# Ledger of designs, part 22: miniprotein binders against Phosphatase IMPL1, chloroplastic (IMPL1)

Target 1, 311 residues: Phosphatase IMPL1, chloroplastic (IMPL1), of Arabidopsis thaliana (Mouse-ear cress) (q94f00)
Amino acid sequence: VLSEVSDQTRYPRIGAKTTGTISPAHLLEVVELAAKTGAEVVMEAVNKPRNITYKGLSDLVTDTDKASEAAILEVVKKNFSDHLILGEEGGIIGDSSSDYLWCIDPLDGTTNFAHGYPSFAVSVGVLYRGNPAAASVVEFVGGPMCWNTRTFSATAGGGALCNGQKIHVSKTDAVERALLITGFGYEHDDAWSTNMELFKEFTDVSRGVRRLGAAAVDMCHVALGIAESYWEYRLKPWDMAAGVLIVEEAGGAVTRMDGGKFSVFDRSVLVSNGVLHPKLLERIAPATENLKSKGIDFSLWFKPEDYHTEL
Below, E stands for the ipSAE of ESMFold2; O stands for the ipSAE of OpenDDE; V2 stands for 0.75 times the mean of E and O plus 0.25 times the DockQ between their complexes.

## First folded at step 17 (miniprotein)

Design AB3 (from Z1 with Q65H; at its last look DockQ between E and O 0.87; V2 from the best seeds 0.00; counts 0 for: pae E 3.5 > 1.5)
Fold by ESMFold2, look of step 17:
Structure AB3 (fold): chain B 311 residues (1-311), chain A 80 residues (1-80)
Amino acid sequence: as target 1 above (311 residues)
Amino acid sequence: MTPEELQRQARELMERAWYLDRQGDYEEALELYKEAIELLLQALRLETDPWERRYIERRIEIYMHRAERLKELIEEEKRQ
């Protein structure tokens, strides 16, 4: 079949070559359990009032985030007491000599969650020696009066699943027929301004560009084949670790926005259905190189100093 | 057998089922997933702690979703 032929446009894989001493099936089960356990906490919170004070909304977000993280950590520690954990709210916990680093986003899309807008998720990834080995994302869908979830998962070399069913990126081979996704940080700097221009340019040549507000959700939509690409500057490891593996295992491509080999500790990401990746980089890579010429640093970020990697 | 021992045995069956599933041996994989789910149901009947019971229930749900997909794939093959 065509997928068996050598393709020089394929990008280096970012997933781990092995899951080490822990089997793929075991890691997959634990990442799914962790993500689902955190999502139960979030589900309890989705029907709490939003027409309240700003302080009340901020407390709801913070309390939900912390409770989701605690629930996720309990599952991880129950199964792997010696693993290193990097959480958005809990910092770094565990044995610094471990080959395994858990990247946890207990509530991806906090603004959407605060408003009850149905694009947010729990995202759990585990790295083996710096490369994604297993991942799960629990996406919230429907919105007020009809909340539901769906669960994405993957292991390196094991393919990607949604609710237990195998998924694949789309086969769309022209940008003019593509639905694209991007995100913006809250800081209005040169990277933000550059991405506003990319947004504008791609709305002129594609079927549209969405700004949905949750990075893990955006990447899962690419993996599901309902969108063709997602890019964003200045994400953190817990925003990206799960989603990038899910895209790759669904047959997609993952790079930095300059086209370089991606690490979850990098400061930019481009994911796509693979077929469109070189075409997207024709526009995105020069824009990213321009940022680098202005002194924007795309060096590794948020890597624990004493975490062993092969990066 | 303790709930922990039953869960350990269920994981061993799940790992074997997963490899068979990847190889396209869906009927064999499904039988192992059914056996793993039965062990988890036994563990759930013995477990009294609410958190541990919910933990086992989540494992059952995961295994059942995969078993449902295998049933569908087996039925699809029969239509041909």
Scores: ipSAE 0.402, ipTM 0.807, lowest interface PAE 3.5, mean pLDDT 89
Fold by OpenDDE base, look of step 17:
Structure AB3 (fold): chain B 311 residues (1-311), chain A 80 residues (1-80)
Amino acid sequence: as target 1 above (311 residues)
Amino acid sequence: MTPEELQRQARELMERAWYLDRQGDYEEALELYKEAIELLLQALRLETDPWERRYIERRIEIYMHRAERLKELIEEEKRQ
């Protein structure tokens, strides 16, 4: 009986080993409440007319991001007034001596939201000493005249859920049968060009590569098992903190694009169903090492000063 | 009891229920979620602030969704 050593053992786990003094159940409740509260603000805004001036559309996006973040912050501060917060819009707020860091994206996929294109999310992750402890992502699905949401959540060692049901990554073991996902930043530099070549290569050998435009959504689709992998360069901690935990707790693998141990403060991520992870790295890792050799910065970024981490 | 005290007690029950769910004690977990929901409903009846009311309602929705999942798991175990 060859013990199918689950591929989960091949890569270091990124999830927190402990949630400290706060129970995993309490953290989970608050991240779910926070993400749901932000999502109500976004839902109100998504139903507003999009047939407005370009300036009016830009103002709608900006106002929605700020209002969603403010609503999330109210929930976090009500429960944990001393915790550190890293938000996309608000920056760093709170006490840097806290072991807990909330990474908040109030609206992941702003371009999709602006166009009324489905695939954007509210993403809330909480770190304990730099490792994800609990997460919730509220994905917006459907589109105009049929907007709905589904909620992903996880705790470190607790498993991943979608709408309260346990989810798992796919068992697809061949790249030729895989549906893959990637993203592209706004900077069209060497990292962008390298990822375009990866996109071309994987489009040639797989069932296809999707470019959805929301990192938290893309990771949740891997966790749900409807896609086999996602990778991207230069994501921020708030883009990744929730989604990487949800993938790992769904039975997936999380690394840097060079195959190294991942931190939410890294400038590259590869998530997968675990089984395909080595095959993906055969192409992605050399491409990433080539970028490093060109002097592209892959040092940790957006780590709050004085925030204690067990990385 | 104040709305705040009722919400605290509901959280304590939820934490126990969450642990029992992870152990596979679905029937006992379900009963604790039902009790927690009843406490939150009492808090909601006493709460007058619109933001706090909506906050309590969101907690009720989360606990109800967890309770429905547990009912499905219990019915699945009875069919095995």
Scores: ipSAE 0.829, ipTM 0.945, lowest interface PAE 0.6, mean pLDDT 94
ESMFold2 (binder alone), look of step 17: mean pLDDT 85; pTM 0.820

Design AB4 (from Z1 with D21E Y26W; at its last look DockQ between E and O 0.84; V2 from the best seeds 0.00; counts 0 for: pae E 5.5 > 1.5)
Fold by ESMFold2, look of step 17:
Structure AB4 (fold): chain B 311 residues (1-311), chain A 80 residues (1-80)
Amino acid sequence: as target 1 above (311 residues)
Amino acid sequence: MTPEELQRQARELMERAWYLERQGDWEEALELYKEAIELLLQALRLETDPWERRYIERRIEIYMQRAERLKELIEEEKRQ
């Protein structure tokens, strides 16, 4: 029996059509430099004591997060003084008309960092007119006595890399052979309950579902081809902006969990190796439509009013 | 030349190397990455500010990683 197999995704691309006036190579250099500079701050902190008071541990996490952010922003501002930063309230930080908006998570996976559990990252994405143009994630691996990092990066149309090497999603074509990843927020609402049911169902039919605790890391594992999919409700733009471009540039598919066209300003994401995407949506999309019927809107939650986009 | 001028020239070479890499001219791209790294090493010798030195050092690391990847591609092609 003849079968045709394609690595092409059938879903709309989410990356920018161009990197604008800044070349792909230049934008990639700066996004990698920013992520690595933030990761240096985090690396200095990974060996600090964690058997301390709750307040002392909370201060370590907060201090590390703030220092990583400051280091990342210094690199961005040194190279692109007029670029904009997406703030925590969904507003624009900066006073220019730039088409470039940075979405930065200076420490993704703070609970894991606090425990010394080796799944956390620095995630840096830059949008051009609302769409991801370049991305870098520095992942922490190994754990106590064995800390190391690896750097994921991508530009729109330029492919995805890990430590400078081209990477590609897996070719697994059956859910029964897939390793899946999801995440949960700490609020036990309807979206949380829905995802607990999805977790239960997919655990029964796959090789397993991981709950690792860092969204950017989870997406990089899909891009690397060591997992087949990741999904989660209620993420923020800085959780997603870098990872989604890296997955897409590794040949994967990116949608909302209802199957619709993804935007970084949305509040749901499904990424996969592409081949499995329709099969995953057979269960995930109806569950997501049920949430929408209850008035839970997952679209454009963080879109700034005064940032020019093509969305 | 100042450290900033050397760094600007290194970026220009990196841009050219990227273009050559996409055209499949890997050996020429590799030579440009090596030249860019040398310019960054010269900038580092002139720079005394600790933050600027760290910044230049990180750029060198990035360019070295890309150069090593090109070396691997060139060697794999010759083995074939």
Scores: ipSAE 0.253, ipTM 0.735, lowest interface PAE 5.5, mean pLDDT 89
Fold by OpenDDE base, look of step 17:
Structure AB4 (fold): chain B 311 residues (1-311), chain A 80 residues (1-80)
Amino acid sequence: as target 1 above (311 residues)
Amino acid sequence: MTPEELQRQARELMERAWYLERQGDWEEALELYKEAIELLLQALRLETDPWERRYIERRIEIYMQRAERLKELIEEEKRQ
């Protein structure tokens, strides 16, 4: 009796059940092309001198973000002129009647990029009716004098890849043996304070918590199996859309920080290797429910008006 | 054929190859990716716009990476 290890995903899958009229292969090609095209712009900029005035550095970041997004948009529009786009810099572009929504972060980890610190990425995810259908993240690794990239990609039900090789989340089953990741937003409010306490608690009980500074990178590290979990409050859809699919397709779990079913329009995310997910929620969920009880807004945000979703 | 028609045909082959790969038909998928790459190379020879040329080159790079993955899978299966 071969025990059918019923891969009963303990948590609802966030990936799209279908890619509609466009094949998963076609979507994957275009997200990979788009992310690669944006990454070429970023690669050109990363080699520019950082020993410039503060204004000149701010201008370099802004110009790189805009140029990367413009290059990505050109690829998307060439293939799918009628698709809806949600970009960090450009906002909402296209027809809201489209079932397809492209979530684009042209440069995740702008602070890291500005300092020439490794761990930033180009992140491109496409949703079908609100659920991630395909994703690509180009991570910048190394640093000054040794810049390189690795590319993560996934399709819903297709598995996750790094540089074309199939990847999987870790099998680490104890928090004491886990390397965890988190991030912090710019607002130092109750949500920030709550996450600082979570950071402290998990630093105490785990092998460590990293604060890398790029959400898409952090999720890809979980998908690659070099970290066991990542969580953060108040990420935008373009920060999460690609990375959450890559984690799920690597065999990980994706939820809200309260343990609820995740949407890319949520204001909290917890991703993990799946095995640790319940143990992480034992701490994270009560902390998040406490924030809700204080009246912190966890309603969906940055959802385009009239965009149809099957969440 | 126009560069656009060649690119369209290359995509159709790629889509078929992707489904064949998922079915475990790696050798047939590999041949379709090779054929798709040849069509893109033909498109590239005809294309004069620098942006369109670079776009085609990026597609070739993606298809080449997928083809190399299939070669590795085929070689691993032959070693078992």
Scores: ipSAE 0.888, ipTM 0.964, lowest interface PAE 0.5, mean pLDDT 94
ESMFold2 (binder alone), look of step 17: mean pLDDT 85; pTM 0.818

Design EX1 (at its last look DockQ between E and O 0.01; V2 from the best seeds 0.00; counts 0 for: pae E 16.0 > 1.5, placed apart)
Fold by OpenDDE base, look of step 17:
Structure EX1 (fold): chain B 311 residues (1-311), chain A 97 residues (1-97)
Amino acid sequence: as target 1 above (311 residues)
Amino acid sequence: MTPEELQRQARELMERAWYLDRQAEKLYKEGDPEEAIKLYEEALELYKEAIELLLQALRLETDPWERRYIERRIEIYMQRAERLKELIEELKRQAKE
């Protein structure tokens, strides 16, 4: 009986080797509670009139984002008053000496939320010394007159769950049978143009590329096995911290778009079902290296200066 | 007992149940479904007990925010308990085939 050496050995794991002094079960309880608490605020607002402000070219900030973040922060501070927090709106909060960093997106997919389009989420990830230790994503599904949610969660080494059921990435081994996902940032520069060419090429050779508009949702769909891959440039730590752990714990692979070891502070991500990962990199990695040669910055970003990491 | 103490005890039971769930999954993969089912059943009972403690805490808690916090924990544990029940039933069916 040839032990199926799980293909998990090809790429470095991004998940934390330990959760430190806090149990994985306790971290999971708090991240799920935090994400659900934020999601209640979003659910109450989804069909109500709301104030929208623009951030950059296409990012939308609403009163809902701020209210969701405040609700999540209250849960985190109540349980772990000494932990460091990195939020989209609030910035860096807490003691930088903490081994624990909470990466919070109170509303991923603000454009979708603003339009009432189904595909947005609340995303909460906690890092231990820079590696994801626990995660929860509450995805909003359905749309107007039929809004519902499903909750994704994971712990490092604990597997991935959707609504408390174990989930796994797909076994699809051919790009021509794959459903792929990508996203686009607000800056229409060389990185945007490069990803448009990747989108065109993969649309030609696959069953299709979706552009859903919420990074945490996109990664959860890969983890659920209904899509085979997701990639994007210039995501922030709070966009990725939860989703990358959920994919890895579902049996997927996580790298930079150049195929290098991934950190949540990187400016590129590729997640997949693992089996397709090498084939995807045959196209994505050269395209990313070409961007580097043009002087596009791929250095780590949004890393707190004094935050201790074992990267 | 205070609502806070009841919530602490419920968390301790949840952590134990989570540990048993992971051990049961390992045993099942190793080809011992009978012992796996036993550990899942134990984990299920711990979640039920934790829910009862949280319900007691909720009866004593008067702060609206704390009440909502307890209610959310109850919902999470109820969901986990229901999934364990479904898993146990499925594994018992498979063992008879």
Scores: ipSAE 0.045, ipTM 0.410, lowest interface PAE 2.8, mean pLDDT 90
Fold by ESMFold2, look of step 17:
Formats: structure tokens, C-alpha cells, sequence
Structure EX1 (fold): chain B 311 residues (1-311), chain A 97 residues (1-97)
């Protein structure tokens, strides 16, 4: 057995087995261009004044989000006129015969963007028959007076890159030495309360738990090897599609928070460096099962019925 | 009822409205404009009902991204409903001719 095979057989792969009729290189080129084009819109906005009215700040966020989305969609539609796109209306736009579904988050981390806090991104993932096939995340770093970006990318089976350099998850094998990341939704429900307890418990046994505010960024940090894990309840397909592929292609593990096989349409995710995944699930999975026993549904949230999947 | 449940119900209505829209177009091309108009009117009522559900979900939702998602869906459904209303009016005018 090869070490890579052993790591993968512990948890099912979530990436597509093939990129279909579009080559991995071509799909990667377009997904990177789309993410970078959206990020150019966001970069123009990062230096605009934030000492303005609440309404003016809300308009800045909304205008930037819309402009980034429009720029991304133009790239996708110009290259693939019949591909399906998720995010414009909560349904599917495009030709029902296409196996390709684009999951686009034109501005991940909107609160951070509004404050100028340097943890937000443009996230573009494309699924082939329900599984991530190619991904790019353009992360904003530095902050006021020092804004910059770095680009994460991956294709299924092609590995993960940051600024063209191959990346890998960490090899940390003890939770006591791990830096962990989580996030919280704005709905203060039972899932929120459960995750507050998980947060508390993991701060007791790890090097700390970060709450940074951008899911795609958090997953890229796991893929880069500077954090060991990220988990969150109630994410949406565009929050997860790119990041999960990047983590998997960097050698990490991806599951639902109950330990089951992950799909982009699920409402929970746990990503890690792989080595720590079983240890993290020892606490996270029972907490998630307890939520499910209370009637909290983490199953497929928005899997379109007419979109062909291998799920 | 949670914002999530309301949004799911609105999505189901929207999908049914899309189905009726396609069936109405087929009937119109087959030379049955009165039945096509009937199906378009049914689709329009489904869009209106879906928008009402999304407005209820928006009233309950506090997460900024979920709110923008709901608002975007409302905008799209309203645009489609308005276009469909205009189409129905045009087809009824043509049927009187």
C-alpha cells in the first residue's frame, strides 16, 4: 500500500474521478481566471473609505459582491455557455444537460471585508456530476496599507497549489500541538450552542481555536499546513466547494461533522490534515449525532433534482 | 417554521413554476393559447406564493449571508413574476384579436 492510498482509504475521496470532456488544465485555467477576475473587483474596493454611515458601508459590501459576481459569471459564461451556475437565484441557471455546476462565492468573509480585516476571499469551485473537479480561492492578506493576495488552486487528482507552488497539509499528530479553526453562523440555535461547547472544549486541549470569519480562507490555511483542522455547521455549497477540494488535494481529509461521506450539498464539514481526523471526530461526531437526534437536519440542503450527480 | 424550511418550500414552488412555464410554452406553440395562459397564470401564482414565503424567511433570518441569499432570491423571483405578468397580458391581448 502507498502512504497516499492509505490516507485516502481512511475517508472516501470527495473530488471528481474525472473532469469529464474538459481537460484538468483547461478547467483549472478558467476557474483560476474567474477567481482572479472577481478578486480584481474586490481589490479595487479594499481601499475605499470605511468611516462612513452604516448604510453606505452596507452598499459598499453589496456593490462589491454584485460586481465580483458579475465579473466571475462573465468569465464562466464566455468559456462555458451551457454550464450550470449555483448562487444567482438559489436554483440552477444554465443547460440541464451539463454535468458541470459552478459554486461561486464572490466575497467570502463579508464582515471582515467591511471592517478591512484581512481574512476574506473570492472562492470558485466547479463540480463534475456533483463532485469537485477544479477550484480556486483568492485570499486577501495584509490589511490596510499592505493589501495583497495569494491564489490557491486544485484539480481533482492534480494536487493543490498556492501561487503556483505545491502545498501539503501539516503532519501534526497530536491535538495538543494543533491549531484549529471554526466558525459560527448568525442563527443562535442548537447547532450554534453545540459548536460553542466544541470551541470551549478544544481550546482546553489544543494550541487554540481560531474564529477568523471566512470559510474558504480557513480551509486554505489547513491545506497550506499552517492550521490542522476546520469545522463548521450550516455552510452552503459555495462556501465549501472550492476549499474542500484544495484540502483533499493537499493530502487532507474531508467529511461531514458526523464522519459520513461529504458532499458539497451537505450542511456540515470537517476538514483536517488527515492524521488528526479520527481524534477530532471522537468529540465532534457524537455532538453532531446529538443534534441530529433533536431533529437538526444536516443532509442535502440544496441538491438540484435535475442536476445529475454521482452522490 | 424556520427560515430554512420556508426557503425550501419556496424553492419547491419555484421549481413547479418553472415546470408550468415550460408546459405553457409548449401548449402555445401547439396552438392552444387559452390553456397556455391558464398554466402561465398558475406559474405566476406560485411565484407570488414563493416570494411571500421568502419574505417570511427574511423577517426571521439574522445571518447576513443568509439574508443576502434570501434577498437575491426574492429579487430574481420578482423579476420573473413581472416578466410572466407582462407575457400573460400580451397573450390575452393577442387572443382577443
Amino acid sequence: as target 1 above (311 residues)
Amino acid sequence: MTPEELQRQARELMERAWYLDRQAEKLYKEGDPEEAIKLYEEALELYKEAIELLLQALRLETDPWERRYIERRIEIYMQRAERLKELIEELKRQAKE
Scores: ipSAE 0.000, ipTM 0.183, lowest interface PAE 16.0, mean pLDDT 85
ESMFold2 (binder alone), look of step 17: mean pLDDT 85; pTM 0.815

Design EX2 (from EX1 with E25Y; at its last look DockQ between E and O 0.04; V2 from the best seeds 0.00; counts 0 for: pae E 20.7 > 1.5, placed apart)
Fold by ESMFold2, look of step 17:
Structure EX2 (fold): chain B 311 residues (1-311), chain A 97 residues (1-97)
Amino acid sequence: as target 1 above (311 residues)
Amino acid sequence: MTPEELQRQARELMERAWYLDRQAYKLYKEGDPEEAIKLYEEALELYKEAIELLLQALRLETDPWERRYIERRIEIYMQRAERLKELIEELKRQAKE
C-alpha cells in the first residue's frame, strides 16, 4: 500500500536537477563535514555556564556562532576555494562566478542554545544555480546532562538520511491526527499577527502545534516523520536552504505559504508530509494572500543580483 | 558610499577578475602565454581595486558579523592576488627563456 509514490508532481520540486560538475557523493561528503565541524564547536560550548550576566550569555552565543561559522567556512574554502557564500545582507562572498552558493546557519536556534533548551542546530546547504543541491543539519538533542547530536543530510535526487539511515516523512492523512510546528519572529507585525491566528486555529483542529524555536530542526522533524508540517513567515535563506531539501528528499512537499513554487530566496515556507499539503494550504494560502494584499512582499528578498540562478 | 555599496562594487570587480583569470588560463593552454600574461595582469589590478573598496567598507561597517565577513573577503582576495602575482612573474621568467 505504502509502496506507491506520492503525487509530488502536484507541487514543483525545489531541489536542483543535478549537483553540477561535483558528484552527489563528493558534495554530500563536504556538506556533512562542514556541518559536523561547526557542530563540534557548538558541542564544546553546550556545557558552559548560563547562570551569568546577560552580557556574558550574549558573548557566549556570539562567540559560539562566530567560531562555528569560521570552522564551517574553513572546510568549504579548503574543499571548494571558488564557491560562493551568501552573506547576511544578501551579498555574495567569494571571488568567482561559481554556480555553487553556500547558505550557512552556524547556530540555528540561538535563544534555545542560550537557555540550554535542546532544539538548535548547525545548518549547511549548498545551491546549484539557485536550487538546493546538497544539505546537512546537525541537530542537538538531549539537553543538559545528556547532550548528543544527530546528522540529517540529503542530495538532490539522492534521498534523505539521518545518521546514515534513510528517512521518510510520515503518512498521516488527517489534520486531526497531525503534529504541526510553526515559528514566530520577535517583531509583532501583520505577518506575526496572522501567524498567531493560524497557530490558534490549527491548535483547535490538530494534535497540537509546537513552537520549538529552530527552523532547521523543525523541518528535519518533518523529514524524519515525527511531525507532519512546519510553516513560518520571514525566514532567511540560511534558515531554509538545508531543511527544505531534506524534507523534499524524504518525500515531503515544499511551497511558499501562498502555495507558489518555493525558492530559498522567498520569505515564507510551508513544508509537510505531502499528503496534508493541500489541506494545510486551504487555510494558510488565503491568510498569506491577505497579507500580500496589504503590500507585504514575501518573494526574492535575499536573491543576489550577481549569482546566476535558474529561478 | 555605504559599506553595502562598496561591497557590491567590489563584487563586480571580482567577477570581472574571475572572468579574465579563466580566459587567461585558456590562452595559456592554447599556447599564447604573452596574451595570457596581459589578462592575468588586468585581473590582478581588479583584485587590488576590489581590496581597496573592501578596506573602505570595513572602515565604515560597525556590525561585528558584517565586519568579519568583510575581513574574510579581504583575506581571500589578498591571498589570490599574491598567488596571481607569483604566477605572472613565473610566466614572464619562462617567456625570457
Scores: ipSAE 0.000, ipTM 0.118, lowest interface PAE 20.7, mean pLDDT 86
Fold by OpenDDE base, look of step 17:
Structure EX2 (fold): chain B 311 residues (1-311), chain A 97 residues (1-97)
Amino acid sequence: as target 1 above (311 residues)
Amino acid sequence: MTPEELQRQARELMERAWYLDRQAYKLYKEGDPEEAIKLYEEALELYKEAIELLLQALRLETDPWERRYIERRIEIYMQRAERLKELIEELKRQAKE
């Protein structure tokens, strides 16, 4: 009986081994509440008349980001006043001695939100000593006249859920049958050029590469099994912390784009259904190593100096 | 300096500004709003300096795509700077009450 060595053993798990002194259930409850509270703010803003002026749109995005973040922070602080928080706009908040670090993106996919394009989310992940312990992503779906949400959540070792139902990555084992996802940052440098070449090559060999524009959404689509992979350079911890856990708990794989062990503080991520991960790395890893050889910085970033990590 | 070097320096300033913003919030939570305000003010100056470097880069950049990118970064940093200014004003108001 050849023990099906589950594909789960090929790459190091990124999820926390423990949630510490806080139960996984309690941590999940607060993460979900925080994400939903932020999502209520975003939903209210989605239905507001968008002033077609570029300034009015920028202001709406800004105001929505701030209001969503404030609402999320209120929930986190009310439940865990001593926890450390890392947000895009708010920076680092709380006690640096905390083992818990909340990574919050109050509105992932701001361009999509601005245009009313479906594919943006509220993303809340909590790390225990640097490893994701619980996560929730509220994805906005549909679009104008039919806005709705679906909620993704996970705990380390608890599996991944969408609207309370267990989800799993796809079983697609061929790149030629895969639907892939990638993103592009705003910097059009060597990393951008390299990822454009990857986009071209994978567009040629796969069923297609989507550029949806929201990292947390993209990862949740991999976890849901409707896409086989997502990769991107230079994401921040708040872009990745929730989505990577949701993918892993859905049975997927998470690495750096060079195939190395992933941290939420890395400057590259590759997530997949696990089975395709080696095939994706055959192209992505050499491309990433070439960037490193050119002197592109791939060191850990946005890691709080005093935050204790078991990475 | 090249447009690329100016952009690199602007990024370094923004990373430092973000570090200071984090430290300022810590001080605020620890009950030292005066020192928090100072660090936020320092962060605000770094944002302004970063914007100035990007404006210099924009003057030198001839590639239309790079120009658009620099313009977008300027907009983002200006927005962040304005938010930080509003925060400083609010904290100063609260410290007087």
Scores: ipSAE 0.005, ipTM 0.213, lowest interface PAE 11.2, mean pLDDT 90
ESMFold2 (binder alone), look of step 17: mean pLDDT 85; pTM 0.831

